# Designs tried in a protein design chat: VH-VL binders against q96il0. Part 137

Target 1, 167 residues: q96il0
Amino acid sequence: APERGAERRDTAPSGVSRFCPPRKSCHDWIGPPDKYSNLRPVHFYIPENESPLEQKLRKLRQETQEWNQQFWANQNLTFSKEKEEFIHSRLKTKGLGLRTESGQKATLNAEEMADFYKEFLSKNFQKHMYYNRDWYKRNFAITFFMGKVALERIWNKLKQKQKKRSN

## First folded at step 5 (VH-VL)

Design mg6c (framework fv_ebrasodebart)
Fold by ESMFold2-Fast, scan of step 5:
Structure mg6c (fold): chain C 167 residues (1-167), chain A 121 residues (1-121), chain B 108 residues (1-108)
Amino acid sequence: as target 1 above (167 residues)
Amino acid sequence: QIQLVQSGAEVKKPGASVKVSCKASGYSFTDYYISWVRQAPGQGLEWMGWISPFNSNTNYAQKLQGRVTMTTDTSTSTAYMELRSLRSDDTAVYYCARHIPYKQSTGFDYWGQGTLVTVSS
Amino acid sequence: QAVLTQPPSVSVSPGQTASITCSGDKLGNEYAYWYQQKPGQSPVLVMYQDTDRPSGIPERFSASNSGNTATLTISGTQAMDEADYYCQAWDHKTAYEVFGGGTKLTVL
């Protein structure tokens, strides 16, 4: 019978490690980076007296966050997949194996990898251009509504001060 | 109209598996998590776990970990819950419900009609 | 792990005020939610985020959460309110949703 291989040295995850802030928090919470998008999620505080305008701003920010996370999760996955396919293809062309004699992943030199990056950027140019357009459009809308909310809050404060002075 | 519609009642032998479906309509399926909650005859509500249709992330109750699998099909707006190695004490009505697992959660605001799973020899 | 404790039963006469409590150490920093369940039916959300009432739920339903005890109050209790009532809260430490054991409200 063959001799026993190396002992298990990996520490298995001890359960679900997820971002879970207390629900009674009066502030927005920022979580750890998402596994796929590498972006930190924000969980927004909802004030008890949220105006329709504040609700619209919050929903716009939430929707923009979900859209942004989805885009980058997909993009990062596509990049990783195509990079590995490119490396595998080039190594086959050279008659080389996927692993070195030391057991580590075989790599391409910087010049060969530059070819992949150029091809990837060229192939995804239109997609990235549309992403940038939508990103700016969404952030312009958010900034505009943030301005409206700020004005609403100033007017509410002025109304309260006038009421207190007249009483 | 927001609605969650579940598959029909099932009768299983001990050791078998059951897969219950929950079809969502009337809202954006990926914007809400789906929780599964069961209730044994004459007993209270027991949370089993939830799944995010957005990224397929799952979170299972510790006692069911290893026996339960939750999945979604976003093309049909359907959530699934599979429970394996069934025991007689798994006899219960199984509910799906939508929610948001964040501080702005309004709770489980819409529930499916329930699926009775009977496990008997 | 969170544990939410409810009395197993509460009895009230028609027109009187019913009070159902839910106790747990997580309620100090987590919102309480309340569900009504009638025999053979799915649970119905009756109160959310400690104090708020969903559209379509009668004004006679109200709720509070103080310290580690959440309370569901039904004023002018009617025969149609006879049901099992469950509290629910999130446990951010375990990432679990937790239900109370349920309270059977009897209207005699």
Scores: ipSAE 0.000, ipTM 0.486, lowest interface PAE 14.6, mean pLDDT 80

Design mg6d (framework fv_ebrasodebart)
Fold by ESMFold2-Fast, scan of step 5:
Structure mg6d (fold): chain C 167 residues (1-167), chain A 119 residues (1-119), chain B 108 residues (1-108)
Amino acid sequence: as target 1 above (167 residues)
Amino acid sequence: QIQLVQSGAEVKKPGASVKVSCKASGYSFTDYYISWVRQAPGQGLEWMGWISPFNSNTNYAQKLQGRVTMTTDTSTSTAYMELRSLRSDDTAVYYCARDISWGKRFDYWGQGTLVTVSS
Amino acid sequence: QAVLTQPPSVSVSPGQTASITCSGDKLGNEYAYWYQQKPGQSPVLVMYQDTDRPSGIPERFSASNSGNTATLTISGTQAMDEADYYCQAWDHKTAYEVFGGGTKLTVL
């Protein structure tokens, strides 16, 4: 049953949940699950001497998080809407009301719901395949830049060691 | 923004057919039903039927069975309602409305199309 | 066929509470919806699922649905509320949507 006396939010958000990390935190902070995507957002720590390469990696991770959160927020909202629509449509087809005799919300049995899940998965198969492909591409790019950042950090440590040797 | 834009007014003779269009924009067309509702001059609202753009399933009011056909063109996000064998008592403003079987029922309406049937 | 019965007209003075009823057999077992229609305009959804109000509809609009009667209540009625009001519900016997006959609200 929907919330009474208030308009429900039917549109998925186009961004990520915003939150503040604990004041004493000097590393990434993980927030509570987003209402729509059910994913926990990450607030990325920005170091004082962030290199351009580190900034590029952080921005790529932030962009990937926003993309991922928007995809799942939309998917979960679409699933919920279509599920309720399917239930109401099937009840209408059977000549049954949306509420039971006791005033509770009417539901369909597991056999009837199986038809919905089958249709939903089939209908969204191509969309999920493109999501998986793009998710793979993004993770490959992130891994690539993580490697570059790791090499930069190793190089900087070697430079630091050389300076100490020279001085 | 969500909009439903209908075709212009029509004047028809008894026995003719009329086909009214309803172009949807601003939302995912296949996620919502489209219902058709008419209103004779000075009279109340009368539900005619609904169509699902997702699977083309329809449900027509008993009074109109055999005379009405509802269709959709998902490539143009347009719903159509064709009424055949027109009679003078079919003179009405015809509305399309976005229909959510769950939640808000008819939350957005087209501007209406006046169909006048006269000899 | 199930019938939803509304009074043809209701008159109220500005600032008073208007009540518009919609009666049908076991209507309280179904969700009721309310639409406002001003002359020359399309209907506007003002209440959905018995009690809920869409965004943009003033808080002075409220509704209930119990037993055989759904009621739309407009508190502090204003001249701008003058319109025809229609109730709507799904008929479980026919599996059709049904509208009430409509009520003309006059603010004198």
Scores: ipSAE 0.000, ipTM 0.461, lowest interface PAE 20.2, mean pLDDT 80

Design mg6e (framework fv_ebrasodebart)
Fold by ESMFold2-Fast, scan of step 5:
Structure mg6e (fold): chain C 167 residues (1-167), chain A 120 residues (1-120), chain B 108 residues (1-108)
Amino acid sequence: as target 1 above (167 residues)
Amino acid sequence: QIQLVQSGAEVKKPGASVKVSCKASGYSFTDYYISWVRQAPGQGLEWMGWISPFNSNTNYAQKLQGRVTMTTDTSTSTAYMELRSLRSDDTAVYYCARGTRYIEPKFDYWGQGTLVTVSS
Amino acid sequence: QAVLTQPPSVSVSPGQTASITCSGDKLGNEYAYWYQQKPGQSPVLVMYQDTDRPSGIPERFSASNSGNTATLTISGTQAMDEADYYCQAWDHKTAYEVFGGGTKLTVL
């Protein structure tokens, strides 16, 4: 699978050093919400004797996380761009400048912005439907592999207990 | 075939700027980070920074902060590294390398390198 | 910032096992990566995530990471393995990649 991982970014514009947990920690780490996707990234712990099945589950979860972060980061960026275009278009239609008399950026009231939200939701309806479909498919696959890993661990524990018992 | 092809060698005077290009092909450009690594003649590898073509996020080595800028053009699948206020000790072969994200952090494909010579 | 330390050179006879070490505080918590560079060529990834080998790299190459020391091991060393070897690790505190100083492997 191609890599597309969203690494943690600085949260403060003033250049606060990015804080990340060690990649080799003995447990999973959950970070703060990503600036663009608003989703919390997870760094997964890799055990020393990870089975092929455990590796497959971990990689599936990592891939799903990256897909989900990429979708929402892109969606939020598209929303912001189209919102600005809508505002500029409506201000131009009204014969208004892009700036107020105070020199600040001109904006539309909530009633006017309701038109944009309706348009955006309608335009993106099919895209969100496909996102939901893929989200369900990915969660089903993850749940299935979680079950397989659990069964593998149970079987290994049972076999190990039998071997440890001696007469 | 996955390939990174860099621009040709450059000779610059101290105080000038250089901009090296790295054209990617054979994979989805926005799915991988591009890192820049340089190597002075007879010396080891020095990491300069990386850029994500997906969101244009960058991270630069502290030593180069303020002198380096990394950019991408997704329409041509090309990454750029510009180094300003060049000094004689910036003479090096500059490599671009495809970096995996945090899932598999490794530099699996490298460009052929671009020699930048800084001399009066 | 000499955070990853490698011996400058290692010499072995053909067929012997070569061991190249990489030491640093970061290796206690981060994965080590290894690159091979031959004269006039770009580096090539030979080992990743401490122990894993990329497709196309001979089985003679193996690696480990214990405590603060990562080790690249080449069994049955061949003349074609003669090259400079670099270790690499990520510094999670600064989010910077760091390379070791490099080790020249000579096979004579």
Scores: ipSAE 0.000, ipTM 0.496, lowest interface PAE 13.2, mean pLDDT 79

Design mg6f (framework fv_ebrasodebart)
Fold by ESMFold2-Fast, scan of step 5:
Structure mg6f (fold): chain C 167 residues (1-167), chain A 120 residues (1-120), chain B 108 residues (1-108)
Amino acid sequence: as target 1 above (167 residues)
Amino acid sequence: QIQLVQSGAEVKKPGASVKVSCKASGYSFTDYYISWVRQAPGQGLEWMGWISPFNSNTNYAQKLQGRVTMTTDTSTSTAYMELRSLRSDDTAVYYCARDVPYSNKEFDYWGQGTLVTVSS
Amino acid sequence: QAVLTQPPSVSVSPGQTASITCSGDKLGNEYAYWYQQKPGQSPVLVMYQDTDRPSGIPERFSASNSGNTATLTISGTQAMDEADYYCQAWDHKTAYEVFGGGTKLTVL
């Protein structure tokens, strides 16, 4: 019985570990959010009789996931760093310390932070445009291969039924 | 009080395996990653990998691929690092360290270290 | 794998300012972290996110990150500050943590 909480701890072949479902799982697994990207990874089930076309689709989906994870991990790290720099800059101009009296990091109100979010989005506009372009391109390719796999499966089922009847 | 307590020193022969434990206390164990870092005598710090107690997700340094396995036991708030096929150049002090999500405040607490000696 | 370069040793007189550098391409877009390690002891986090100091670390410790060079500065250096200092950064391409080679600080 497959359980998400029973994720394996084995090292992935790529040299980067990934969450792993039980070895004999017969379905795709969705993991918890990644530490840096905050996106849920998917571990794809590999059928014993996977066709070359099914393998191409799976590899394309895996590569797209890795690309997506990488983009958002980098974006979140950049966001965090620039957010702290913005907060420190604004506190300095106000003549306030970087720490509260309790020793916690000082912060800004939501209205002040809105300026940061607007600047960050504006500054990263080109990055987000290229991300969206690549995302649509990848999803178009995935949809195309999904269609091919679906047609292949229908054809194979029809061939099996016909062969059984003729025998 | 946040604390990481490691198992005691070990002496192993080449080709053997060693498993070091790291017991966490004073915080929510599943909210933080545990990283493993080793230090050969007179050498610098070398990162080995991390594990998430939340999902058992791991990431290992390329040089250690196929030889290291990291696990956790959430019921005892304990992390484990097993290194197989030991060589003399694996002689080192092995540390566990708490890692915060999203690179905010990394390795803020460290275990006391476990000396592993590999000799023929 | 990404490399962080530190000088192997730095010497200062008591009361003088010590400066330890850490250079690497990753530091242009990644935070730098600093750890102090005294003989026979575990490393201790002394600076995080380029510039911030944890509670319990003296105010004489400060740090900066300018471009691809991070610097740890110890003002009014004391004998107790003698230690090995390591910088560290995250490599987002591999999701690996990377340590510098370490700098031995000697207070004469």
Scores: ipSAE 0.000, ipTM 0.454, lowest interface PAE 17.4, mean pLDDT 80

Design mg6g (framework fv_ebrasodebart)
Fold by ESMFold2-Fast, scan of step 5:
Formats: C-alpha cells, structure tokens, sequence
Structure mg6g (fold): chain C 167 residues (1-167), chain A 120 residues (1-120), chain B 108 residues (1-108)
C-alpha cells in the first residue's frame, strides 16, 4: 500500500474507469456514469435469505446491465473512432494539417459534422434495431420475474399468517 | 473457441526486462479487461494489474509500480506485460486472464502461463 | 489493503463434503470468487459473485458469503477435486484484486 495520498496518486494509473461498489450495502447502489457507456451501473443488494427465484431475477438484471453497458461502451468507442477518421479524411481532402497552428486538434464545423452523424446513424440502424429488440425482450423477462417474486413474497406472508393462526 | 495463448518460457539475468505476450481469440478483444497474475514456485497467486484493450487504461499493483507496463495491440488481439529491473524473487509463472468490465468481474478464461526464471 | 485468510489445507474422504473458508474484512462488502488449480495447470474459475457457478462446473460445487467469511462447499467430493483452491475479492479502497493464500484440498 502507498505511504501517502500524493504518492498513491503518482503511482495510480491515469484514466481508470471501473465500478467498485460495496457488495453488502442494505440498498441497491447506483454508481457514477461509466466513462465509456455513459450509463450508471447498479450494484444489487443480496439478502441473506434470497430465494432461488429472487436470485434468478437478480442475475437476469445483472446480466442485462452488463450487456447494456457493453453495448453502449462499444457503440461510443466505434463512434469516437469513426468520428476521428472522418475528421482526418475531410481535413486531408481540404489540404489541411491534422493540427492547428497553436498545436490544437483540428476540427470540422457543425454543418460538416452533420454529414458524419447522418451516415453513422444510417450505418448503425440495423444494430440499434436489434439492440432495441433485445432491450425490450430483457425488460419483459425482468418484469415477468419481478411479478413472480412479488407473488412468492405474498404467498410466503400468507403462509406465515396461517402458521400463526394455527399456533 | 475462446482462448488466451501466452508466449514461451524465458530465462533472464537480474536487472534485465521481460515482455510476456497473451494472444486472445474467440471473443471480442476490446469487450474484456486482461488481468495479469503471477505465481512464484510453491507459492500462491499474486495479482499484478489489469489493462483495458478498449482504451489502454491500466491499474497496477502498488508493489510493482514503476517496474511494470501493460499494453495491448488490438489489431492482433494481443496483450503484453513488461516487467523491468528483474530480481530473483520475480521468478514465477505469469498468467493472463480475461475479466469482465461490469458487474460480474470474474477471471473466467486464463492463459496457459509463462515461466520466467531470473537467475545469474 | 485487504487480506484474505484461508486454511492451508483441508482433507476429506471421497464422497464427503469439503468446506474451504476465506475470511477478510472486505468480504462484508465485496464479492468472493473461487478458483481451482491443479499441479502444472492454470487456475479455473469455479464460483463467482459469492454464490454463482459458471457453466461446466459440477452442481456439487456451491458457495456462500456471510459475516466476512466466504465458504466454498464441495458435496460428494471426488478424487478429481484434489487441487489448490484460491478465493479472490476486490478491494475498492485500493482498487486491487486480492487473492487468499490458497487451500490444498486432499481427497484420501
């Protein structure tokens, strides 16, 4: 372990993006937006007496979150990469360097970038269509299992009341 | 088939550097972190750090800061771990393992290991 | 930095239940992961997120994490289960992965 905070900062890697919530908080934890996906990850609280059905729901929600985070992280990376390539291509076509005279990264105006955004959206239409389809399927499954868990909890409360009346 | 294939065994003198490679196949390389774990003869597992092939972000164990560098080449789906200023106590089998970025975080696929021997 | 403590060895007879513990303050707030390592081989993930089993791992493997102690349980232990077992957890304060010292499971 580092001796001081400043020494820890000097040795710590720059740009670390990893969600590390406490596991046993009494509530679900919502983290900061992930740098790549721009989505807030959720750490799900696990009760000590979690039923198999509750475990299935939790796992489904965790898997859905991981899938969703991965999709948007990949999408944002692809967007950034293709945006950079588009800018470089257009600057080369104009006979301009990749850097300004001040050493800053050369950019295109909003009107020129509109072409890129339209092409990117069109190119990724099918990918987003499949994403939406899977997103709805996953949310349907989650809602279905949430309903089953709710019914299980109601049933267990009824069983407990029956037991108290018998005693 | 998902697999990680590492470079072959190395014998180095104290003060030298070693660079171990880990070639990934069968999955999207940028979707997982690559963790590095070493194991000295007869000893337990020691985590060294991880790298994200997505953006080359790294996180190194404090003990190895200043001596270790992790890199990736996305065009060949290969991760690298370079350890400098080698000492005899760096003699170990070095493993790479893939790790999920979000939620699950298991090291679910491991390379076969690379034996690095540091001796004069 | 987190420290995970495992017994150095556990012995069971074939068909009996083996229990391997992993203790540490961070386990109260962090997930436990378990790896099996046979001599000359790479570690294999056998349990993740305290209780979950990867596909391909026999159902006789189970695990729990309660009160800063994670436990790997192998029911109906077989000779092929003889291996070193390592627990692992994340230390959010240091941003490090931490391994336990390992437990040698002997099946005699």
Amino acid sequence: as target 1 above (167 residues)
Amino acid sequence: QIQLVQSGAEVKKPGASVKVSCKASGYSFTDYYISWVRQAPGQGLEWMGWISPFNSNTNYAQKLQGRVTMTTDTSTSTAYMELRSLRSDDTAVYYCARESKYGLRPMDVWGQGTLVTVSS
Amino acid sequence: QAVLTQPPSVSVSPGQTASITCSGDKLGNEYAYWYQQKPGQSPVLVMYQDTDRPSGIPERFSASNSGNTATLTISGTQAMDEADYYCQAWDHKTAYEVFGGGTKLTVL
Scores: ipSAE 0.000, ipTM 0.529, lowest interface PAE 12.4, mean pLDDT 81

Design mg6h (framework fv_ebrasodebart)
Fold by ESMFold2-Fast, scan of step 5:
Structure mg6h (fold): chain C 167 residues (1-167), chain A 121 residues (1-121), chain B 108 residues (1-108)
Amino acid sequence: as target 1 above (167 residues)
Amino acid sequence: QIQLVQSGAEVKKPGASVKVSCKASGYSFTDYYISWVRQAPGQGLEWMGWISPFNSNTNYAQKLQGRVTMTTDTSTSTAYMELRSLRSDDTAVYYCARGHPFTKSDYFDYWGQGTLVTVSS
Amino acid sequence: QAVLTQPPSVSVSPGQTASITCSGDKLGNEYAYWYQQKPGQSPVLVMYQDTDRPSGIPERFSASNSGNTATLTISGTQAMDEADYYCQAWDHKTAYEVFGGGTKLTVL
């Protein structure tokens, strides 16, 4: 299956590179902006010795990213659809066609569009409020699990240090 | 306790419309989506769409566009799914299910008992 | 083309391990969910977010999701586990939820 990353050159290769293969990836990858959300996805590095706690943190971070991607993809699509529907309904109410005499899409002026923006913001106020609330909840959970992972790493470090001292 | 209770079985003729209700209790109705999923006899699950009780925003499966309408009544914590221009292949058990609006993907932790809709001449 | 493919049936003897697969293009990039449905009953969520088990679901249920395949595993399968199992995942491109075709698990 095609992996998301830098596009390959069709011409003869040249140059010096530093490379971590995908199977042995040692860093998180940042991808291109998503078509719908316009956010760049992060592909998280999976360590070979990932603990169950580290796996939970990674899954939580992945889920949070995908939730954020979904929210903005849906929001952008909803905005575009409702904007077009608003324009069409207003033009129909005025007895105007959907196209100008020049064949271009008929549009509303800024004053008329202000009604749409006001309605859209009002309609989506609680949705954005819940988004912000859930965003804070998710970041709190991530911070909490990051703390747990940090404590686990400290414990392992202390255990290693004590083991070296005892031997 | 969280419950979704659906209306009773319906028998309809081809070309008719059916409206199934789903009454929610035990949670904040406007904080969760209501999704509709149907299952033809002996067949698998088919997602139909969801509605947000908070703002009445809907998302319908492509093949049902123009035939399905989802609504809610927040005063009674009830969701409705109306399917028009019924065909014999619309014969199915229709489920409502609680969805999560701000999770990566909508998954369904509570389901109604199902409503059998039979379309026959 | 967002299709989740499941085998139509899987048979195991009591006490054996059952494995039910769910295949989809880059499914490992999405969370997979699993539902159990017994005859005449509503579906019940048995696994969520690839690997997590809801309260009340026995520990013999486990799951994984990697590459193109999600797998539901039932160890020490019991007669009570006989049911239809459905996977579910979200299609990012269409913003639709998709169910697999279902797998009938027979315990004989």
Scores: ipSAE 0.000, ipTM 0.450, lowest interface PAE 18.6, mean pLDDT 79

Design mg6i (framework fv_ebrasodebart)
Fold by ESMFold2-Fast, scan of step 5:
Structure mg6i (fold): chain C 167 residues (1-167), chain A 120 residues (1-120), chain B 108 residues (1-108)
Amino acid sequence: as target 1 above (167 residues)
Amino acid sequence: QIQLVQSGAEVKKPGASVKVSCKASGYSFTDYYISWVRQAPGQGLEWMGWISPFNSNTNYAQKLQGRVTMTTDTSTSTAYMELRSLRSDDTAVYYCARDNTYKVPGLDYWGQGTLVTVSS
Amino acid sequence: QAVLTQPPSVSVSPGQTASITCSGDKLGNEYAYWYQQKPGQSPVLVMYQDTDRPSGIPERFSASNSGNTATLTISGTQAMDEADYYCQAWDHKTAYEVFGGGTKLTVL
């Protein structure tokens, strides 16, 4: 069988799996973390005989993934911007430049950064609550359609068995 | 029936931009990537990039990065490829093709091609 | 950067077996695909995943991929098979599609 992202026993020098979907795969592929969201995307396998209901479930899962990716990409972007603004503000207050003489970015100590993290989490509390609410709603919908697909497969199996007996 | 229909031939001056369209029909547009491939007169196939109609993610060939932009309009099942700062060596037939990673991997259906001539 | 090397031309008589090779370091780890292109027409996928043939492609087309060399084989070659043939593979490190230079098959 193919390893997660590798078709064969070829890995990066660090032991990391390949970055692209295994071309020799007939199953879902899990990709590398997205640059912005840090979440691994799933590329869903599309069967030759996919039913309309199976397609609807797959598309619902794909839409949920895209929504999740977008949320975290936006959240991480906001975090990075506000973190940099916080650092610049504190350095300016101390009369320090934004970069060292060697060209490296000037940094704050862990105690000052802890204050930023607390503030960021506090002001984004409501966003997190809305995210959790919508995430649960989407998972409920996915579970519902998974149940419908399961019932369809059972019904089709019974229908095929009945046809065989009538012949 | 699965079909990709491209826009008509274009003649452009050096420095201009061209935007080629590719209208898909007969399948779920968002379930497949669209790859763009060009072919200069008497030359081989050259991959330009791909786009996912599902999330608009793109990947462009290194030598075209900065000059090419790929977009989609899911409401009309149409993909677009815009190439800027045209040079004489951009004269080619430009193809769109459906790219399926899992069901039938590879470029399984191709548009008819769009001839873009860049004349000085 | 990855490169796929094909002979520029192959010539066979009708009824003979034609073999077109495609060589590159990536072929040991990635699937090979083959496309047929006739003058003035779009390319057509003739072989996928190293060995598999799409519906509608004659059984006389077959392919293999061993080591760093993929081979397209056309048995009992017919005049209608005269075309340019391109191999293609995925470069997993760049996420780029890579095409071979193409091989002109002449049947005469």
Scores: ipSAE 0.000, ipTM 0.491, lowest interface PAE 14.6, mean pLDDT 80

Design mh1 (framework fv_ebronucimab)
Fold by ESMFold2-Fast, scan of step 5:
Structure mh1 (fold): chain C 167 residues (1-167), chain A 120 residues (1-120), chain B 111 residues (1-111)
Amino acid sequence: as target 1 above (167 residues)
Amino acid sequence: EVQLVESGGGLVQPGRSLRLSCAASGFTFSDYGMNWVRQAPGKGLEWVSYISDSGGSTSYADSVQGRFTISRDNGKNSLYLQMNSLRAEDTALYFCAKDTEYGRWSFDYWGQGTMVTVSS
Amino acid sequence: QSELTQPRSVSGSPGQSVTISCTGTSSNIGAGYKVHWYQQHPGKAPKLLISKNSNRPSGVPDRFSGSKSGNTASLTISGLQAEDEADYYCQSYDSSLRAYVFGTGTDVTVL
């Protein structure tokens, strides 16, 4: 489920105090996971001779990244708030404190949490369906423009060969 | 400073419905769970229902399960109890009660109560 | 319905100490759930008197104390005063009922 991927962290929790991309890069660069979305941002390299079509593809990829990051930042915040509330409510219903006798944070077992996950997924079903539709639409558009860029490069190679033959 | 004021009580016939309200002031309503507790004339206290601070979790005493619904409106600092299929044994003074804190499981403030009488 | 057993009444003279017991079962007090106490004067709403077995809220005189052992909790009022004449209720949580439970209530009379 998308919610489980959104909970994943690849780096240390305190590892995102400042994000600084490489000064001189000749290719795309992948950053550390965002604190809120848990997604790794891609910093796109801009070639000196970028065509208008290549620029359109890059901007589409950047816009899709920003949309995706904002969606998951909002979803993760909602999930965290509702999960914390559910845990506190269930501990209260059981008559247990927030901390165990050993001083550890009190938690619920997997069976108890299953109710929360089921309700959360059910409640957010429509939201996730629209997210998936938009994600597929964006990926289709990106693939389509990647195809156009590839065709442009093929035509440029053919033009170059024709020009050499003409000389 | 903290005040809870119940309203909506009255005389109602068996099998009918009644909606109770509780207006809260003097504290951040959205930070605390809320409860309904009732007391039949000359009898002891009986816990009726609970709702978490966001409204995401509710629970009910067996005696009212399936008939009563607790809800809240944090924008209006208000707590509600929808009472359906009322019975003579539901006759009681109904108190609105505020949670102390998570982990305390007690009620630090109570309203004055609203009287519900179920009789033909 | 109430699941915790209290004596119906307890009486004492001014300055005396009185103790009210609250007896539960293995599904509530015996399971380690905390016990809280409320004071209710006639015609008034209950007031939280003791929380978490023995904690006094701000404004509650130190004459009131709580304790818990096994299946039983106790409220002790030392230096009994006329204003202490009221009904007293214990409260805990019952895991079998998945509900908060109150005691049967104890009427404290001061001579």
Scores: ipSAE 0.000, ipTM 0.447, lowest interface PAE 21.9, mean pLDDT 79

